VHH binders against p49116. Designs and how they scored, part 163

Target 1, 238 residues: p49116
Amino acid sequence: EGPLLSDTHVTFKLTMPSPMPEYLNVHYICESASRLLFLSMHWARSIPAFQALGQDCNTSLVRACWNELFTLGLAQCAQVMSLSTILAAIVNHLQNSIQEDKLSGDRIKQVMEHIWKLQEFCNSMAKLDIDGYEYAYLKAIVLFSPDHPGLTSTSQIEKFQEKAQMELQDYVQKTYSEDTYRLARILVRLPALRLMSSNITEELFFTGLIGNVSIDSIIPYILKMETAEYNGQITGAS
Below, E stands for the ipSAE of ESMFold2; O stands for the ipSAE of OpenDDE; V2 stands for 0.75 times the mean of E and O plus 0.25 times the DockQ between their complexes.

## First folded at step 9 (VHH)

Design kg1 (framework vhh_7qbe_3; at its last look DockQ between E and O 0.50; V2 from the best seeds 0.00; counts 0 for: pae E 8.3 > 2)
Fold by ESMFold2, look of step 10:
Structure kg1 (fold): chain B 238 residues (1-238), chain A 120 residues (1-120)
Amino acid sequence: as target 1 above (238 residues)
Amino acid sequence: QLQLVESGGGLVQAGGSLRLSCTASGSDYAMGWFRQGPGKEREFVASISRSGSYTYYADSVKGRFTISRDNAKNTLYLQMNSLKSEDTAVYYCAADQWGRYQSPEEYDYWGKGTRVTVSS
């Protein structure tokens, strides 16, 4: 058939809430993260291969991989988001919570380990100069993962993942012809995404938005949203 | 909004050398040089990745031109050696947020250009 992704699927334009406050707060962090989440979901649903799998399979895939897609989005948009500043503010608030004895020591350890893993992942991607085409194919590889339990159509999902891998390989070989091992270096970064906890991502970035509702539970509604409503959520204009 | 300011253009004799600079108002962009000769389409000259680790050259300039960058100063350079009359053009600095490298359609930000004239 045709290519898995077109140039329109490479475009990934995150718009931040403006202006950035002098002191970061939970509302700014949640709005910024929400925009990235909706942008990532809109990206996934725009892919013809994704549309071909049907609504139940789509929901199952996104529930299984939303955190990996979100984490790739964080790495891709780290500069425009000032992600290092956001993470520093979160660490400071966690240290204040220790002084107030508001979180268990075990939970704080888990959250700090997650922040460290996220920082290391983003740094490794920056050192590799991952470009927009490479990010698009990496997102497709994590989206079309057949290994998650409870998926239907796993044979077709695997074929789409293999196609994403082939197209990434072709792109890297053409564009980075003098760097023989670039594809291997890129692909070995993906296992780090499996170490990212969706529960902790919700705590770090979505506490003000979610309350008693998990991102897992809202995914079917996000995937059904009309394009105009998506654009409002991505820009915050509603 | 990223701003790009080129400098270093001028008149030079064939076989000579010239160094172009482009100062950016921001960081973390892939950058490149394009040029447009009289009556011609704008064409790719060279590009460099965000970190500076990857460089790419048009066949017509490979071996003669060197692209480099100083990320501490947000400055892009093009060292042009062994200049030919065919190198006469307006040279444009360009920047791209996603690291796309070769087509002018892939670059979001452009400078106003600096003129290079190769005489003899």
Scores: ipSAE 0.012, ipTM 0.433, lowest interface PAE 8.3, mean pLDDT 84
Fold by OpenDDE, look of step 10:
Structure kg1 (fold): chain B 238 residues (1-238), chain A 120 residues (1-120)
Amino acid sequence: as target 1 above (238 residues)
Amino acid sequence: QLQLVESGGGLVQAGGSLRLSCTASGSDYAMGWFRQGPGKEREFVASISRSGSYTYYADSVKGRFTISRDNAKNTLYLQMNSLKSEDTAVYYCAADQWGRYQSPEEYDYWGKGTRVTVSS
């Protein structure tokens, strides 16, 4: 069969809400995060192999890896998002909750550590100068992870993951021929994604927009959205 | 569309130094320098990754040329030391939107070039 990914899967352009407020409020942060989430899911849907797994399996995969995909998206879009500014704003908003004694000391520590991990991961990816193709393959590798509990068609998922890995290997060998250890350097960053809590990510980025609705619960609806709806969400036209 | 403008070219004596600059309308690109000498094909000189963490040089300029960038100023630099007559060329700034600093053939955007002449 043909390659898992094509050049059409490399493009990953996030459009930020406009205008950017002088003060990054919770709404702006949530809207930005939502656009990234939708973009990530729309990207996944654009992959023929993903479509071939069927709706149920697709939903299960995204539920399992949405935080990793989202985090890779944050890293990839860190500049256009002004991620450091967003994270600082999030911390600032958390200060209000802290002052009001709404959070335990342990919870504060947990949340702050998570923010630190996010920042460090994104910084590490920036330092590695991961390119658009490499991001596409890395996202595919995390998307087609067969080791999540409750998945069906695990053999097929594994096959797609291997294909993504091989294509990445070929790409890196061809594109970065003078950097023999680049592939290994890139791949060793993936475990960091598994150390990040999806719950905390959800609380930090999505609380203002989604309210009491979980990302897990809305994933099926997002995956069923029409392309026009995705575009509307990404561009803010709807 | 990215705009690239080279500057800093001129006449210099062999053994001398020159610093080229390239201003870009954006900073989220891998960037590089190319040159085209008289009667020669355009050739790769040096490239730098988006963050500046990685650099890549042609063998002919290793140890003599240094590529760097200031993303806050959206500016690419090429410090050329120990210049030789064979370094005489029009130098071009180029950029890749995908950040591939070791794939100069894939660069999408090009400047108009600045002329460097090294005299004996």
Scores: ipSAE 0.751, ipTM 0.890, lowest interface PAE 0.6, mean pLDDT 92
Fold by ESMFold2-Fast, scan of step 9:
Structure kg1 (fold): chain B 238 residues (1-238), chain A 120 residues (1-120)
Amino acid sequence: as target 1 above (238 residues)
Amino acid sequence: QLQLVESGGGLVQAGGSLRLSCTASGSDYAMGWFRQGPGKEREFVASISRSGSYTYYADSVKGRFTISRDNAKNTLYLQMNSLKSEDTAVYYCAADQWGRYQSPEEYDYWGKGTRVTVSS
């Protein structure tokens, strides 16, 4: 009927923890990442099409795609997060772990490859100068992915993904009329998101979570939180 | 709230050059220049994407004006060459929070303008 996304769904404002510590630590990185994750999940649950799929489908979709949404959020919020500084701190910590023989060389290689893939993705998005409307539609395309194992209502999910793709196409053609190849350049970046391991993302950004909990285990609880609790996490007001 | 302050306006002879600057309180924006001449509507001049990788120009200024930015200094520039009497206008710096460098009619933030007079 109406458009999949409204102008309210373009708004994606990350509020960083303050004050910033003199030296980056696991707790600051984890708090920053948690705020972005909560913002991303609050964004998803605000979409009427997403709500229409029902609670069980919503949980399954977010469990399947949270790493892709989170990575898009890292790219979109890279400047406000000083992401390059965070990644440099993580790399420095990993290099110190090698010197102290605390981690296997194979594991460190996997983690460094993940960081390289993340940097290349964020750099490619920055070079394309993806705008806020484009990010909103890319997140919607990722969210409404019908091809994850174990999903129900895959036909309805696919229709929402197609609607997101069509609305992105209309937006880009209207807004960037002088750049006929822009949409193709943007869309070809998306497959790279599936090459990045959610387990390694958890290790890099969420090591400070209390109780050794996984992102997969907390997703149902975050999706059920009241709006006030989400706002508290996003702004640090509570 | 983003603040924009233009500078560099003045009187210049036809065929001359002038560089305008705009200092912003932040850099994560698509930025552009607009102008309003005597007895004319405000018109788009040039815009630049967040990183500076893409630029967009009005046909009337292509080949004569160059837009650029220094994000480390939060400063936008407009290099104006081969100035014509028709370029006489108040020049405004503008910014878009969503990064839409080819949709200047949608820009959210505006400076107060700097006057450019081109004499013949």
Scores: ipSAE 0.730, ipTM 0.885, lowest interface PAE 1.0, mean pLDDT 89
ESMFold2 (binder alone), look of step 10: mean pLDDT 85; pTM 0.872

Design kg10 (framework vhh_7qbe_3)
Fold by ESMFold2-Fast, scan of step 9:
Structure kg10 (fold): chain B 238 residues (1-238), chain A 120 residues (1-120)
Amino acid sequence: as target 1 above (238 residues)
Amino acid sequence: QLQLVESGGGLVQAGGSLRLSCTASGSDYAMGWFRQGPGKEREFVASISRSGSYTYYADSVKGRFTISRDNAKNTLYLQMNSLKSEDTAVYYCAADQWGRYQTASAYDYWGKGTRVTVSS
């Protein structure tokens, strides 16, 4: 059997909404995040191993890991997104909001801690010089996580995750042959993704979604979207 | 959108040294040098990671060429020592935001090149 990922899965190009507004707003941030989410889902959908698991398993898998994939995407696309500027705008908005009660204060604290964890994660990935092949395999490792509740075909998912780990190891050993501990430094970053709340990510980046539509609700739609419809979403064509 | 401008090319005697520079409009990119000699395909010379921690060299230049970068100045360098007539080529600076190395197709941005001629 051939490799889990092909060279086409290394290419991950985010097209930002244009023009960038003078003052960042909820709609621009939401549009940027939605494009990254759609790109991430399209990336996952293009993997033959992922397709082989079937639609129900695909939906369950992505619902379980979309936040991890999205966060890896934020780190990979941090410069293209001007992520530091987006996070600064979110922080400024939170600090300028009037706190109504103590529960609101506790929520603001949770959100600020999430932003700090996200910044630390992105900074650690940047310091490690994670390349496109490494990002592709890290995304595959989190995508093919067999340990989420309610999954079927867990044995097959585990085999695909192990294949992703083996191919990442092979790549790193061949490409970074003089850096014996690089793989270990990369892999110890992954557990931090599980510390970040998908609910807080949704509130930070997807507040501009119309109605009470959750990311969990739109995932099945995105995964079933035809390529032309997907391209329309990520380019803003309508 | 990234702009790359090479400089430092010229005529040099065999056994001599030359330093190439490439100024970029940003530094959050993996970068590399490629060259194309007369009647040859464009070939990999050297690459450097985004931080500068990892460097890679073609066998033909290993031990003679050194790639380095100054991220504060958004500048990439190629120090070429012990130059040979076979090193005669147009040298291209390339950048890749995804960190893919050693293949031309992996690089998203390219300079227009700087010519190096090694005489004997």
Scores: ipSAE 0.005, ipTM 0.387, lowest interface PAE 10.5, mean pLDDT 84

Design kg11 (framework vhh_7qbe_3)
Fold by ESMFold2-Fast, scan of step 9:
Structure kg11 (fold): chain B 238 residues (1-238), chain A 120 residues (1-120)
Amino acid sequence: as target 1 above (238 residues)
Amino acid sequence: QLQLVESGGGLVQAGGSLRLSCTASGSDYAMGWFRQGPGKEREFVASISRSGSYTYYADSVKGRFTISRDNAKNTLYLQMNSLKSEDTAVYYCAADQWGRYQSESQYDYWGKGTRVTVSS
């Protein structure tokens, strides 16, 4: 059949809440992160191969990989998000929490380690100069991961992942023909995504969620949203 | 919206050199140069990745032109050496947020152009 991704799947346009506040707060960070999360899930849902797996499989895949998709999205959208500024604000808040004895020193150390790993990942992607096609296919490789526990249809998921890998290879070979090892350098970045804690990501970026709601619990809801509702969440125009 | 402003065009003798500049209003983009000669369609000249690590050239300019960028100044450069009368064109700066490095249609933002005339 045709290609796994079309040009519409390469387009990944994050619209930030406007205006950016004079002082960053938990609400602005949470709204920004939520827009990226909704954009990422809408992106996944728009892929015909993903839709073909069925609703139950779709939910299981996204529950397993949302943190990896979100982190790739942070790296891809780092400039438009002013991610370095957001991370600096989070670090400042954490340091103030140590001084006010609101969190244990051990917990803050774990969270700071996560932030440093996130910064290292984003810096490595920036240094490699990952383009929009490469990001789209890396997200597809992550999405169609057959090795998560509890998945059904693992054979079909694996075939879609292999198709994503083949199309990425073809693109990189054609576009970066003189750089023989570029694909290898890109792919070795992906294992680091699985070492990042989804619970810590939730604490850093989604603390402002109303009702102490986990990302895991809202994933089925987001995946069932109509396109107009997704667009409303992404643009804040609801 | 990203704004691109080209400068450095002018009249130059065949065999001479000229450097074009393009100043961007901000943000990291893959960038390129295109040109349109008298009675010709707009054609690709050179492109450069966001970091500057990857460059691509049209066969007609390979070995004569060098594309480079200064990310601290948000400025793109095209160093043109061994100029030929066939290089006479309006040169356009273009930017692409996706880094596609293909055809004209892959670029989202365009400058208004700077004219280069190469005399014999």
Scores: ipSAE 0.102, ipTM 0.535, lowest interface PAE 5.2, mean pLDDT 85

Design kg12 (framework vhh_7qbe_3)
Fold by ESMFold2-Fast, scan of step 9:
Structure kg12 (fold): chain B 238 residues (1-238), chain A 119 residues (1-119)
Amino acid sequence: as target 1 above (238 residues)
Amino acid sequence: QLQLVESGGGLVQAGGSLRLSCTASGSDYAMGWFRQGPGKEREFVASISRSGSYTYYADSVKGRFTISRDNAKNTLYLQMNSLKSEDTAVYYCAADQWGKYQSPSYDYWGKGTRVTVSS
């Protein structure tokens, strides 16, 4: 019918907790990450095509792809988050843990590899100067992935993904008419998102969640929240 | 919310050079230069991506003008060489909130700086 995404879906404005503490701590990192996660889920839920798939399918899709959406959000909001500062603080803490023999070497190597992959992804997106429209379509391509295990309505999900791909192509060709290979450079970045562990993302960014609640546990709750509650979580105004 | 302030305009002889600057209150934007000559509509001159990795120029200025930026100083530059009488215009700094460096429209605008090229 009409376009998959409207101009409202390009708007993706993260409001950070303020003030930023002198020394980064787990609570500040968790609060910042939680706001980005809520913003990402509210963004997905606002898409009419997503709503049309129904609650059970919506929950399954977001459970399957939240780490990919979150990582795209980290790249898009890297400047406002001071993500490089957050990652440097995490790396410094891990290096001190190695020095003091507080964590196993194998676990630290696994986590450091994850941080390296995240930094490389965010750096590649920054180098490509991905715009807000391109981010919106990349998030839609990730969201409407028909190939996750256990999904129903996979044909309809695939149609929405194809629509996202077609609209991204049309946008890039019209907006960046002099940059013939831009779309290809953008799309080859996406497979890297699936190489990053959601469990390690939870450990790095969501350790401060009250009651050690998992992301999988809160997804259905967040998706059922009323719009005013979403807006309150995103802006910090409640 | 973003504030843009242009400077560096003035009177120059044909064939001369001039460098314009634009100071912004933030740097997470694709930016560009536009101009409006006497009795003409506003036209695109050059643009630059958020990081500075990509630049885009109007055909009329290719090879003569160079756009660059210093994100540490939140400053955009336009180096204008081999100036022609047709380059006489008020030059405007502009920014796109979504990072579109080949944008057909921009969200934030400065008030302009005047460039007069005498023959």
Scores: ipSAE 0.646, ipTM 0.847, lowest interface PAE 1.3, mean pLDDT 88

Design kg13 (framework vhh_7qbe_3)
Fold by ESMFold2-Fast, scan of step 9:
Structure kg13 (fold): chain B 238 residues (1-238), chain A 120 residues (1-120)
Amino acid sequence: as target 1 above (238 residues)
Amino acid sequence: QLQLVESGGGLVQAGGSLRLSCTASGSDYAMGWFRQGPGKEREFVASISRSGSYTYYADSVKGRFTISRDNAKNTLYLQMNSLKSEDTAVYYCAADQWGRYQRPSEYDYWGKGTRVTVSS
């Protein structure tokens, strides 16, 4: 068999909503995050190995790992998104909410700790100068995680994850031959993704969703969308 | 769609120094310098990561050439010291869309080149 990912799966180009408002608001943040989420799901759906697992398994995998894929996408697209500016605006808003006593101190602490972990993760990836191939394979490793509760076809999922790990190793050894420990430095970053709460991610980035729908509820719909509908969501076109 | 424009080439005597510049329309790329001498294939010279934190050099230029970048100005530099006659070539600025800085291969985007001639 050929490689798990093709060159088309390395391409990951986020188109931001335009124009950027003078002051960041929940609508702009939500639209930006939604485009990244749709891009991430379209990326996953395009993988032949993923398609081979069948619709029910596909839905379960994405429901289990969407937050990890989304966070990797935030790190990969941090410059395009001006993510540091978005997070600074969120932090400033939360600190003002403490002064106005509009949110509980315990909840604000949880959210601030989440933002700190997210910033730390994105900074660590930036310091390593992770390339597009590395990001694609890291996303594949988290997508094909056989250890989520309730999954079926775990043996096949594990084989795809192992294939992703092997291909990432081969790529890094050939491309970064002078950096013996690069792969180890990259892989030790992955466990941090599971420490981040999907509920807090929804609160920070998806509060503007019409109808107050959860990401979990829309995942099956997004995965069934035709390519034209995905393209429309990613670019904001009809 | 990325545009790269090199400058700074010229005639210099052996043992001399020269600094090349490359202005890019964007900076979220791994970038590098390649050269093509008379009757030779295009070869890798040096590369730099997106942030500028990591650099990689061909063995023939290690210790003599320094690659650097200013992302605020979208500009790439190659400082060439202790120039040798074998450094005579057209120097090309290149960018890698995937961010691969430590790979001695052709990149995706290329400038038109700037000529460097080292005499004697």
Scores: ipSAE 0.592, ipTM 0.819, lowest interface PAE 1.4, mean pLDDT 87

Design kg14 (framework vhh_7qbe_3)
Fold by ESMFold2-Fast, scan of step 9:
Structure kg14 (fold): chain B 238 residues (1-238), chain A 120 residues (1-120)
Amino acid sequence: as target 1 above (238 residues)
Amino acid sequence: QLQLVESGGGLVQAGGSLRLSCTASGSDYAMGWFRQGPGKEREFVASISRSGSYTYYADSVKGRFTISRDNAKNTLYLQMNSLKSEDTAVYYCAADQWGRYTSPNEYDYWGKGTRVTVSS
């Protein structure tokens, strides 16, 4: 009966590894991305509506949408991450891989297309000047997506998505009352998130993970982490 | 914690111009200008979004004042033209971490102010 999100769910503060190296490396990029991913999953876990769906549903939802949440997080935290610098470093590394014949040209083309889509998305969000409340509700809309294949409890998930959409509409209409079409301009950006490959996101940002550990395989463990253990991961305290 | 430092205030004759600056220790914030005149409450003057794409003005300053920002320099500006005696006030720089661009009364961080006096 209360709002889907409280002010605590609007708070989204990424703490970057310090200091930033003079030349970006896979370890720094992976650590930065991992912190954002953990922050994104912790954000989802903190929502009472999400908790109410139960552990199995929570795992299925995050497995289906982590790439969308991560991409929204990249857009929201682009400045604190110096995302343009990270993407430039990734592009440079890929161009060197072509010249050294370490990766196929077809694969490099797919990865470059993904980077361009990511840049286009982040630039569109920046141009619209999406605020912290809008990001929180957009993340809630993608989190509570009832239409992922294999998902159960779809009616309950749809109800929470509709509540997120309603609260976003109320917020935008009150805050940006002079801009009648702002909500429409924001919402038409969301479908692009589903066109982005989670496998390519893993390759670009998480290649520093030990062995062949996939994001899909670690999601259940991150969601089950104790708050203290989770905070240790994102702050690097242990 | 975010630090805000205003500068550029002073004495100016009616019809004159002044440019105020506010230097911030970071730029990932919505920013605004407020003022407090003698015997008055603190009132909204202008605000600007994080990117600088959206600006909002109090009716009393529309067409005379222009708010802008340089995020590379972490600096906010207020260009004040056609100054009136009623513009006499201490001008405060403010920042809001949640980006409430049209609701500046909820701003979280404040500078100490810079005094603007408009004489006849």
Scores: ipSAE 0.167, ipTM 0.574, lowest interface PAE 3.8, mean pLDDT 86

Design kg15 (framework vhh_7qbe_3)
Fold by ESMFold2-Fast, scan of step 9:
Structure kg15 (fold): chain B 238 residues (1-238), chain A 119 residues (1-119)
Amino acid sequence: as target 1 above (238 residues)
Amino acid sequence: QLQLVESGGGLVQAGGSLRLSCTASGSDYAMGWFRQGPGKEREFVASISRSGSYTYYADSVKGRFTISRDNAKNTLYLQMNSLKSEDTAVYYCAADQWARYQSPSYDYWGKGTRVTVSS
């Protein structure tokens, strides 16, 4: 078989809503986050190995790992998103909620700890100067995670994850041959993604979603839409 | 194939400074400095990546020595500050094709330059 990812999977270009408002609001934050989430799911859907697992498995995998993919996307797109500005606006909102007695101190502590973990993760990735190929393979490693509860086809998923790990190793060793420990520094960052709550991510970034729908409920519809569009192109329908 | 030539060694007073240079016939190598004092084994001092973006130091020299390179001149430098009598050694320039940092198994070695630190 050929490589798990091609050069097309390295391209990850987020288009932000324009213009950026002078004062950030929940709608701008939600639209920005939604665009990143859609880009992340479109990216996953474009991988031939992912498509080969079938619709039900694809849905289960993305439902299990969307928060990890989203967080990697936040780190990768931190500059284009002005993520530090967005997080500052969220913190200001939380401070106002304390003043209004609208949230418990325990809840605010949980959310602030999540923001701290997110900032620490993004800063670690920036300090390592993770490139586009490395991000693509890290996203593939978390996408093809065989250890989520309720998954079928776990042997195939595990093989694709191993292939992602091997191709990342080959890339890093070839490109950063002078840094023997670079791969290890990158890989030890991945467990932190599992420590971040998807429910808190959803609350922070997706509060403005229309119809009070959950990310979990939206995923199957987005993946189905992308599949239909792709199939139309390969049958020559234009 | 690759040639490494060290220079800049000499006699210096304790607390003084000295800069070593190593000229290489090529720049596509991770490079480092090693030293061997009288009656001692060869020990790692510092290393630097091909690009110069990554540097590594032995604990005994951290904060006192700085490794740098000029790839346009194919030259490696070791700036030695706050020299101690324990720094007395022959200093060797080394180059590694596979970026094996802190390893005694570097692929190419210079002939060395002597540094003597007087009390």
Scores: ipSAE 0.000, ipTM 0.102, lowest interface PAE 14.9, mean pLDDT 82

Design kg2 (framework vhh_7qbe_3)
Fold by ESMFold2-Fast, scan of step 9:
Structure kg2 (fold): chain B 238 residues (1-238), chain A 118 residues (1-118)
Amino acid sequence: as target 1 above (238 residues)
Amino acid sequence: QLQLVESGGGLVQAGGSLRLSCTASGSDYAMGWFRQGPGKEREFVASISRSGSYTYYADSVKGRFTISRDNAKNTLYLQMNSLKSEDTAVYYCAADQWGRYQSPYDYWGKGTRVTVSS
């Protein structure tokens, strides 16, 4: 009967790269995003229920949901990241790309719409005052999604998702007893995560990756990293 | 890591008002006020969510005290009105990293003394 998540799974501390450049550039943005991605995968890997599913299932789950986990992380860490400043720098970069005739207007429109959706999501989460426990459970609900195509062990994944939902409900009802509809307001935010393109997220935040490496291709390697290697990535030590 | 410094305590007459302030080294926390009166256990007074959208009050202070925050200044406030002799206590600022408004808090200030005279 043990809980799906412990207090250790509530801890989610992003360390930003330093020194901050005079002007934000794709490499600084990519390093910041990479640290958040590695922190998110390290978080997922630390969950006993996740480990119990096995390496192949773990890889499939994270490949299917990394964009949703990353977006929840952006919302949770928006202040420490100065996310509004990063998004402004991305917009400036896109405007320069149009001026240099490197991107079509249609592509820029798609990317700007994605940025708008991301801003709306982060603003909604901020207005709801989502706490650390709520973020941990929302990430668990997203992680243990049994409905992605090609997944194995779907019955076990569904049981873990239901457990995450039950524990979130219990937490919210006890902690925010005066707000009868808080849980409903939180849960209706989740479908928006699936409407955001992982390809556009990758273009916005991970353009600085060496060798045109896709996030999908590196996920299996990240999940197999030793704890020290994870710490190096999320702190920039190596 | 987080540092909390209270100020604004003092001597006030019953029926009077006093505003306490707490300056924090960061604002990404749910915050609250606790107090400990002479010969009493430390008790919850009020708490406020990270954004300021949700507030909680102990029944003994509801309608008399107002908790608020200014996240740009990393400052928490407690406006105390209609003060009673039983409000005499050392008031502590506390911060909760995980948003547990009435639960044990992770970070505590050293306290500021409030004395209410009859």
Scores: ipSAE 0.000, ipTM 0.330, lowest interface PAE 12.3, mean pLDDT 84

